VH-VL binders against Hydrogenase maturation factor HypA (hypA). Designs and how they scored, part 2

Target 1, 132 residues: Hydrogenase maturation factor HypA (hypA), of Synechococcus sp. (q2jir9)
Amino acid sequence: MHETDMTRALIQTLRDWWQSQPGQPQIARVHLVVGQFTCVEPASLTFAYAAQTQGTFLQGSQLVIRETPLIAYCHPCGQEYKPEIGRRYACPNCGSPMEEIRSGRELKIDYIEIDYIECSTNFTPPAQPEVA

## First folded at step 11 (VH-VL; from p2 with light chain S27Q D49R)

Design r1
Fold by OpenDDE, fold request of step 13:
Structure r1 (fold): chain C 132 residues (1-132), chain A 124 residues (1-124), chain B 106 residues (1-106)
Amino acid sequence: as target 1 above (132 residues)
Amino acid sequence: QVTLKESGPALVKPTQTLTLTCSFSGFSLSTWGVGVGWIRQPPGKALEWIALIYWDDDKYYNTALKTRLTISKDTSKNQVVLTMTNMDPVDTATYYCAHLKYDFWSGEYYFDYWGQGTLVTVSS
Amino acid sequence: EIVLTQSPATLSLSPGERATLSCRASQSVRYMHWYQQKPGQAPRPWIYRTSDLATGIPARFSGSGSGTDYTLTISSLEPEDFAVYYCQQYSSDPYTFGQGTKVEIK
């Protein structure tokens, strides 16, 4: 249910953007960044996207998800570390609690790919006048 | 059009509890990625974030004020209520409620619409 | 908690002059947001995501920066631009505001 509602909101965002673009280009792919610490399931989101984009301006487009790992910063150690989601969040070196997250909470559009209408400029070169 | 309006007492006595209501229109607090926050501003001072509530009933409070704060929502009435206990003259401020929306371009929330604010004076 | 420090506290300029407002964060943030506030009014969103102008904001305004250092610039001040400007970060809870920069007429 969460991914469904999220997808709806995403589509609305994309719609607003799309409507503001000159010529309303065909969207080929939407690249999304999803952190591992967001509780968003990429597969569920992809499924919801495919279902909800049917019959819309996004029909036929693909959602491409890039996942980001959970990375925290330990101030006492002065180093980044990778917490174990659901197991251990404290610094493995000093045991300090996780206070600063540097990666893993992302949920954002990275970029959008649009289909370029190949303007086949059939440049028929002008026939060189036969110099008679 | 999104609108928010703060309501509550203009005057509160020290040690009493302040109850403020944010009434809004143009959006629903059942919509994913939507929230309502409270921000206050003492006269001639800076803005201070107080609390916020999201569509999923997730709540956040200013750490310094947390023990005194309760935020709740009534989605059916399009209202958010903030209570603040043990009011002190230092809490005298204009209190704003604001619409919070998730932005997929940044991956952050924004206060994109604000109420006009209501002045609350704490005095004996 | 991320602390935002704005400078200068007050900027006294004449119409037509360039204004440069600074906002420094105690820690790195992803984006900086700006609000304009006039006396007796609520803050108004002004710049989103460091550099994106809110709807209806004149092109003489711009935002830039990264990490801990952000700037709001007014290329040529108009009379209506004299106000207090606040920066805000959403990158980390709690959400925090700068103390504001007052742009006043010289």
Scores: ipSAE 0.825, ipTM 0.877, lowest interface PAE 0.4, mean pLDDT 93
Fold by OpenDDE, fold request of step 13:
Structure r1 (fold): chain C 132 residues (1-132), chain A 124 residues (1-124), chain B 106 residues (1-106)
Amino acid sequence: as target 1 above (132 residues)
Amino acid sequence: QVTLKESGPALVKPTQTLTLTCSFSGFSLSTWGVGVGWIRQPPGKALEWIALIYWDDDKYYNTALKTRLTISKDTSKNQVVLTMTNMDPVDTATYYCAHLKYDFWSGEYYFDYWGQGTLVTVSS
Amino acid sequence: EIVLTQSPATLSLSPGERATLSCRASQSVRYMHWYQQKPGQAPRPWIYRTSDLATGIPARFSGSGSGTDYTLTISSLEPEDFAVYYCQQYSSDPYTFGQGTKVEIK
């Protein structure tokens, strides 16, 4: 349910950007970063994107999701660690509670790939008249 | 067009509870990625974030003020209400409500629209 | 809590001069945002995402920085630019504002 609404918001963001671009280029791929600690399901988001982009300026474009792991920093240990989502968030070395997250909360556009219509300027230069 | 307007008492006595209402238009708190926040500013002082509420009813409070604060929304009325208990003269400030929007480019929220603010004076 | 420290507290300059405002974070932040406030008015969004100007903001304004150090620059001050500028971070809860830099006319 959240992915559907999120997708709508994403599309609106993309639309605003797209409308501001000279020539309104064809978007080939939208690269999104999604953290594992965002509760966003990539498959659901991809599905929602495919469904909602039909008949729009994004038709035929692909959503490409890169996931980022949950990484926390343990201040007592002075080290990063990977919490186990839904299981153990505390530092595995010292048991300190998770206080600082360094990765895993991301939800952002990384970059957009545009199909450059290769203006094949087939400038066939006009055949120079053969001077007889 | 997004608009926000703060309403509430201009004068509150010490130890009393302040209730402020943010009435807004041009957006809905049922929309994903939308929130409303409260910020206050004592006269001649800096801005201080107080609280915020999101479309999914997720709430956040200033840590120092958390025990005194309650934020709620009425989506049907396009209103957000902030209550602050045990008011003190130090709480005298202009109180602003502001619109929050999620930005996919940064992955952060932004206060992109502000109310004009309402001055609340705490005095005996 | 991330503390934002702005410097200088007051910047006295003349129209046409360059203004450089600093905002230092106690911890690294992803982006810095800026607001302008004039007396008796609400703050106005000014710069988003460190360097992106809000709608309608003149090109003489710019933002830069990374990590803990951020800067707002006015290339040539106009009379309407004299105001208080606040930096703000959204990277972590609680969200915090700087104490502000007052740009005043000399």
Scores: ipSAE 0.830, ipTM 0.879, lowest interface PAE 0.4, mean pLDDT 93
Fold by ESMFold2, look of step 11:
Structure r1 (fold): chain C 132 residues (1-132), chain A 124 residues (1-124), chain B 106 residues (1-106)
Amino acid sequence: as target 1 above (132 residues)
Amino acid sequence: QVTLKESGPALVKPTQTLTLTCSFSGFSLSTWGVGVGWIRQPPGKALEWIALIYWDDDKYYNTALKTRLTISKDTSKNQVVLTMTNMDPVDTATYYCAHLKYDFWSGEYYFDYWGQGTLVTVSS
Amino acid sequence: EIVLTQSPATLSLSPGERATLSCRASQSVRYMHWYQQKPGQAPRPWIYRTSDLATGIPARFSGSGSGTDYTLTISSLEPEDFAVYYCQQYSSDPYTFGQGTKVEIK
């Protein structure tokens, strides 16, 4: 899929957030969750991030990817199972087709790790990830 | 500045085919994580989504309407076209197009900018 | 398909009163989004990701909830707040809307 274009969109999201932060902190690491059942290759994404952040406010920062496994839920059996990507997607117990995916489709920022927070009596936390 | 505008006929006879065009500016449908959706609202009634088209040309249709709908895009003209066949008086509604954007914070898409809407009346 | 049920259908209140609008999903959703619509106008994003106010929305509005139960609260109604409010989910296709709650002056 289009890891270069996805990375560009991610960096714009980070820029918008960064511009809204007090002190505009130095970003050390961006923690991203990427599911196994996405069209995203982590190595390609990491490479694109390193290339696209040179000379920007993200210079020297690291993209850290946590992969999540594909996990499905079989309603007839009432239990979760792990489909074998590329081999078997149906429930191994009853043969029902894969219908409910509980994990493996994530593509989101988990949290942002920073080196500096402005020393101020006024603090507005981000709407989503906690700044570490 | 993101803007969208719907255009098409105000009056359609039953059984005719409706063609609506969404013309937009301030974004590109070639951009990763971007889409355009169509939503309609019959007079005095709730909003009903109709169709979506994404940057990668994936398309989704409301299942109740799917056999009557076709959505397409022209990225060079910044346009999305919706075609709906066999119009019926119950299809009378205001039709909106809206910008759909992927949000890396939630991991979901959402509609952030809407067109002004265009009223389509289906009557004899 | 995830069905969103809003209640009440109509909420008749006076300016200055507190309004609580409910949206219940038939299945768990990650976030609920809200729109305001006045007659003859397009819906406007109002609250996104359950609790985040859209740009320029007054602080008297708030959103909360999780799982299947979500609320929009107006702490003290102003004349401009009388409108229809819709909830919407994006957790799965199709992206469904609630039927709306009309907040009207009475």
Scores: ipSAE 0.688, ipTM 0.777, lowest interface PAE 0.7, mean pLDDT 88
Fold by ESMFold2, fold request of step 13:
Structure r1 (fold): chain C 132 residues (1-132), chain A 124 residues (1-124), chain B 106 residues (1-106)
Amino acid sequence: as target 1 above (132 residues)
Amino acid sequence: QVTLKESGPALVKPTQTLTLTCSFSGFSLSTWGVGVGWIRQPPGKALEWIALIYWDDDKYYNTALKTRLTISKDTSKNQVVLTMTNMDPVDTATYYCAHLKYDFWSGEYYFDYWGQGTLVTVSS
Amino acid sequence: EIVLTQSPATLSLSPGERATLSCRASQSVRYMHWYQQKPGQAPRPWIYRTSDLATGIPARFSGSGSGTDYTLTISSLEPEDFAVYYCQQYSSDPYTFGQGTKVEIK
């Protein structure tokens, strides 16, 4: 349910952006960054996206997810470290609790890929075009 | 059109409990990525956030005030209620409620719409 | 808790002058957001995501910065720009505000 509702909010963000674009372009791919420390499952989000974009301006587009690792910074040691999610979050060197997260909480659009159609140099208009 | 309005007493005596209601329209607190926050501003002083409540009922309180605060929502009435106990003259401020929205471009929440604020004076 | 320190506390300038307002965070933040507030009014969103102007905000305003150091710049002050400006971070709970910079007529 949470991925379903999240996807609905993402699609609304995309609709607002799309409506502001010249020509309201055909979208090919939406690139999303999702951190490991967000409790968001990429496969579930991709599934919800595919289901919810049917019959919309996003029909045929693909959600592409890049996952980011959990990376923390230990101030006493002055060094980044990778906590073991679900097991150990404190600095492995000095034992300080995890306080500064440098990566792994992302949930954001990275960029949007638009389909571009090359101008046809051989275009001949039909005498009686067919309505789709 | 998102709107928010604060209501509650304009005058509170020291030690009393303050109850403020944020009534809103144009959004639902059941929508993913939406929240309501309370921010106060003592006369002539800086803004200080107080409490947040999110669509999933997660709640956050300013650590300096945490023991005195309770925030709750009534999604069916489009209201958020803030209760602050043991009021003191230093708590005299204009209290705002504001709409909090998740931004997929930044990956952060932000306050985009604010109520007009209500002045609460704690005296005598 | 991330502390935001704004400087100067007060900036006394004449119309037409350039104003530079600073906001320094105690920890790195990803973006800084700015509000304008005039006496007796609620704060108004002014700049989102460090550099994106809110709807209807004049182009003479700009924002920049990264990490812990952020600025709001007004290229040529207009009479309506005299107000208090607050920075705010949303990178970590609690979502703290700076103490404000008052831009006033000299």
Scores: ipSAE 0.680, ipTM 0.782, lowest interface PAE 0.8, mean pLDDT 88
Fold by OpenDDE, fold request of step 13:
Structure r1 (fold): chain C 132 residues (1-132), chain A 124 residues (1-124), chain B 106 residues (1-106)
Amino acid sequence: as target 1 above (132 residues)
Amino acid sequence: QVTLKESGPALVKPTQTLTLTCSFSGFSLSTWGVGVGWIRQPPGKALEWIALIYWDDDKYYNTALKTRLTISKDTSKNQVVLTMTNMDPVDTATYYCAHLKYDFWSGEYYFDYWGQGTLVTVSS
Amino acid sequence: EIVLTQSPATLSLSPGERATLSCRASQSVRYMHWYQQKPGQAPRPWIYRTSDLATGIPARFSGSGSGTDYTLTISSLEPEDFAVYYCQQYSSDPYTFGQGTKVEIK
């Protein structure tokens, strides 16, 4: 399923990063942001991660998922609202169809936690610009 | 190593259909998060995105050109084909295909590898 | 459709000078990407995710910005840096490019 293939791609991304890091530090936790409007099931992703990381550089690491809600913006009303996923994608005030999504489609690495090895220079992954 | 190469006719007559093929290596369009896009550039002009196709056969087209465009993939041959109908001299451009990759750091797709492009001239 | 406007259209400078290229989006985007193109060549990836240099790109290049305003900076121009630079956004369909800024020798 999508989570299995996605996990494979994620691991490859992490591998590329890991290989580029001085000393190839031990990864303790991978923090992932998953939007509620991505159709990605966090439990399935966590399971796939645990299964696919066995015998790899990520063995023993944990996937930590933070979910983001679906938030849309209604231009006629000039306000944000939370659509009911699978039910109605329209402004609850005026009924305008959902056109602009402000949150809920995220699928990205937030940050990585590395086990403290005395010699490891804290290479901070490139800071994701905060979408204000 | 990822490589892409565009192929097709160098000359097309007005009203005819252009068929371009992107042959690639170093990746598969069966891989999650992978896509191939087409971009064109008229002589001395800016780049214009045309179309893209993903591993799951999801397709996107330039809105202005959508009615004239069809994109398809043959995963077994590592090829993507673009067709553009009713060609006009204004469509004269260098056409590029490029590899799209999902970036987990940004949560977006981006073009990380490009072909060298093929010049297509539309003339009577 | 998000429209990207680059400024200036042409930047005439001498080697060793600082170059500042602007890209403005008609709507807010998450990231801006940049490509370099020389005559008769395909565009080359240059900066990804607003500020990350592509592989092999010299450190004299930098990218910054947020929202609608993005900048590519060359701290000290080298002869090989004279080219056209395009900005590009992937945040919203359709994907769009700026019209380009030509950096030329004064």
Scores: ipSAE 0.833, ipTM 0.884, lowest interface PAE 0.4, mean pLDDT 92

Design r1
Fold by ESMFold2, fold request of step 13:
Structure r1 (fold): chain C 132 residues (1-132), chain A 124 residues (1-124), chain B 106 residues (1-106)
Amino acid sequence: as target 1 above (132 residues)
Amino acid sequence: QVTLKESGPALVKPTQTLTLTCSFSGFSLSTWGVGVGWIRQPPGKALEWIALIYWDDDKYYNTALKTRLTISKDTSKNQVVLTMTNMDPVDTATYYCAHLKYDFWSGEYYFDYWGQGTLVTVSS
Amino acid sequence: EIVLTQSPATLSLSPGERATLSCRASQSVRYMHWYQQKPGQAPRPWIYRTSDLATGIPARFSGSGSGTDYTLTISSLEPEDFAVYYCQQYSSDPYTFGQGTKVEIK
């Protein structure tokens, strides 16, 4: 499964980042952006992630996927439109072929959620996770 | 540790076909999100991307050169081969191969390791 | 195709001076990479994702910008910094390079 190999690469990226972090934090959630025009099936990716993170530094973490819609821009009309994936990609107003894709091809980490420690001595962790 | 090395003839006559080999170590072209690209640099001029091959065997060529280029890989030998037909003196350049890697933070590919380059001179 | 235009073509400065190199894209890109190249050597990754220094690159280098306008800054030039610097985008195929800015000793 193609998502299996992609998940392996994602986990290596996360390992490299995690090794560079102070305290090597416990990761709660990995937020990923996946476009609808990427040939990546979110359910398959989530399944592969759960299987491959067992017994690793990601044990117990959740992959959270935000999908982005396919959005194209029609230059003759000067407007965005939403193609019907698998049916018709041309502009519904003028019939021009799809040529500029503005959304739907993303495959990237949005941000990482880490567990904060609870401290009885008024210690607090950093407030926000890293965002690329 | 990733390394790449270009090999091929230093001198090619006009109209001949150039064959360059990129031999690499420290990565596999079977790994998801990995590719190898060829970039050239004429003496004293800017870098010009010419061809790309990805782990899934997708191939891309510079449109100005596309009809003259063929790229292939041999994953068992850790090699990528570039063939360029009908060489002309204007094609005199240093040819580099480079490792291309998908970056999940940007959602884009980038070249991170380069070979030392090989100068190819096209002359009678 | 996204065209990258670097300016100036040549920047003649003395050690200790501040250098600012510009790269303008013909359309918006998400990130800009920068490479350093010295004569007879391959280009070396220098800054990626606009502002992230490659491994071993000194802190006097910085990168910034967004959209179509990007810069590489050297806060105080050292003798080893005299080289050609290229910008590159990988937001859209083909992955084009700028024509380079030569930083040279005056």
Scores: ipSAE 0.658, ipTM 0.772, lowest interface PAE 0.9, mean pLDDT 87

## First folded at step 13 (VH-VL; from r1 with light chain R49W)

Design k2
Fold by OpenDDE, look of step 13:
Structure k2 (fold): chain C 132 residues (1-132), chain A 124 residues (1-124), chain B 106 residues (1-106)
Amino acid sequence: as target 1 above (132 residues)
Amino acid sequence: QVTLKESGPALVKPTQTLTLTCSFSGFSLSTWGVGVGWIRQPPGKALEWIALIYWDDDKYYNTALKTRLTISKDTSKNQVVLTMTNMDPVDTATYYCAHLKYDFWSGEYYFDYWGQGTLVTVSS
Amino acid sequence: EIVLTQSPATLSLSPGERATLSCRASQSVRYMHWYQQKPGQAPRPWIYWTSDLATGIPARFSGSGSGTDYTLTISSLEPEDFAVYYCQQYSSDPYTFGQGTKVEIK
């Protein structure tokens, strides 16, 4: 349910951008960054995207998701560490609680790929008049 | 068009509870990525963030004020209510509510529309 | 908590002069936002995402910066530009504002 609503918001964002682009280009792929600590399920998001883009300007486009790991910073240790999501969030070295997250909360568009319609200008050169 | 308007008492006595209402139009707090925040500004002073509420009823408070604050929403009425207990003259300020929107390009929230603000004076 | 420090506190300039406003964060932030406020009015969004001008904002305004250091620049001050400018960050809770820079007429 969350991914469905999120997808709707994403599509609206893409629409706004698409409408502002000269020529309204065909979008081939949308690259999204999703952090592991966002509780967003990539498979569910991909499914929602595929379902909601049918019959729209995004029909046939693909959502490509890159996941980012949860990385926290322990101030007492002065080091980054990777918390175990759902298990242990405290620093593995000193046991300090997780206070600062450096990665894993991302949810953003990284970039968009556009299909370049190769205008095959079949410039058939005009037939040179046969000099008789 | 997004609009927000703050309402509540202009005068509050010390130790009393302030209740402010933000009435808004042009958006819904049932929409993913939408929130409403409260910001205050004492006369001639800087802006201070107070509280946030999101579409999913997630709430955030200023740490220094957290024990005194309650934020709630009524989606059907397009209203957000802020309650602040134990008011003190130091809490005299213009209180603003603002629309919060998620931006997928940045991956962050931002305030894009503000109310006109309401002055609340705490005085005996 | 991320603390934003703006400098100078007051900037006294004449119309036509260049204004440079600084906002320093106590830790690295992803973006900085700027608001303009005139007396008796609500703050108005002015610059988003470090460098994006809000709708209707003149091109004489610009924003730049990264990490902990951000700048708002007015290339040539107009009479309507004299106001207080606040920087604000959304990168970490709680959301915080700078103390403001007052741009006043000399």
Scores: ipSAE 0.841, ipTM 0.884, lowest interface PAE 0.4, mean pLDDT 93
Fold by ESMFold2, look of step 14:
Structure k2 (fold): chain C 132 residues (1-132), chain A 124 residues (1-124), chain B 106 residues (1-106)
Amino acid sequence: as target 1 above (132 residues)
Amino acid sequence: QVTLKESGPALVKPTQTLTLTCSFSGFSLSTWGVGVGWIRQPPGKALEWIALIYWDDDKYYNTALKTRLTISKDTSKNQVVLTMTNMDPVDTATYYCAHLKYDFWSGEYYFDYWGQGTLVTVSS
Amino acid sequence: EIVLTQSPATLSLSPGERATLSCRASQSVRYMHWYQQKPGQAPRPWIYWTSDLATGIPARFSGSGSGTDYTLTISSLEPEDFAVYYCQQYSSDPYTFGQGTKVEIK
């Protein structure tokens, strides 16, 4: 299951980012964009994430997946179209083969939600009011 | 620390087969999102990509050269091997291998480390 | 396969001048990447993801563009900037290169 290996790489990316953050924040949600034309199953990815984050700095965090549709561009027609995944990829108007993909191959972190908890260390009090 | 080094013959006669090895350290080609690419540059000319191999053994070849190219990996030896048949003087070039890595922030692969290159001259 | 076309082929300028290098893709790409190469050396990563300078690259370099049209700009040329610059796309394999723009001293 290549989702398992992909999840391991994603967690390493998150660990590197997390180690670079001041305070090493508690992560609540990881928002991921996954295109329909990636052969990645969101349910399998979510399952692998839940299994692999147990007992780690990601314990209790949720993987939130936004899917993007497969959208192609037909140069002869000058228009975008939505291929039928697993059935027909050619332009429905002119029959030209799919060549330019504009959406659906994404596999990336969109953003990270954190539970930011202030601590009592490194506190700098506000400056005194300006007397001028 | 990622390093790559190309090795192979400096001189090849026309019609012979060229075999180049990319030996690397600091990464594993079994790791998800990792690959190795081969790029060449004829003397005084532009860079030309020629072959790619990914961790999952997906392979891509330059269309003009595809019938002459074979790329393979040996993950246990940290090596990638490129074979190019029927060499011709126009194939004289410096051949580079480069580390390909997936970046989850941009959602793209990119070359981050290059070998020093090896000059292969094709002449009688 | 996405073809990248760079212009001009050669840019002959003096130190202190502004250089503008163009790269045009045959299809829309998400990002453009740039390399610098000097004679006898391997290409060096210079700009990633259209506008992000690689580690140690001076602020006088910048990148911009979208879709099919991308630009590398050097705000004020320094002696070390005279080199060949290549664009490359990673939006679709195979990851193709432009033919290069040589920036040379006038």
Scores: ipSAE 0.655, ipTM 0.759, lowest interface PAE 0.8, mean pLDDT 88

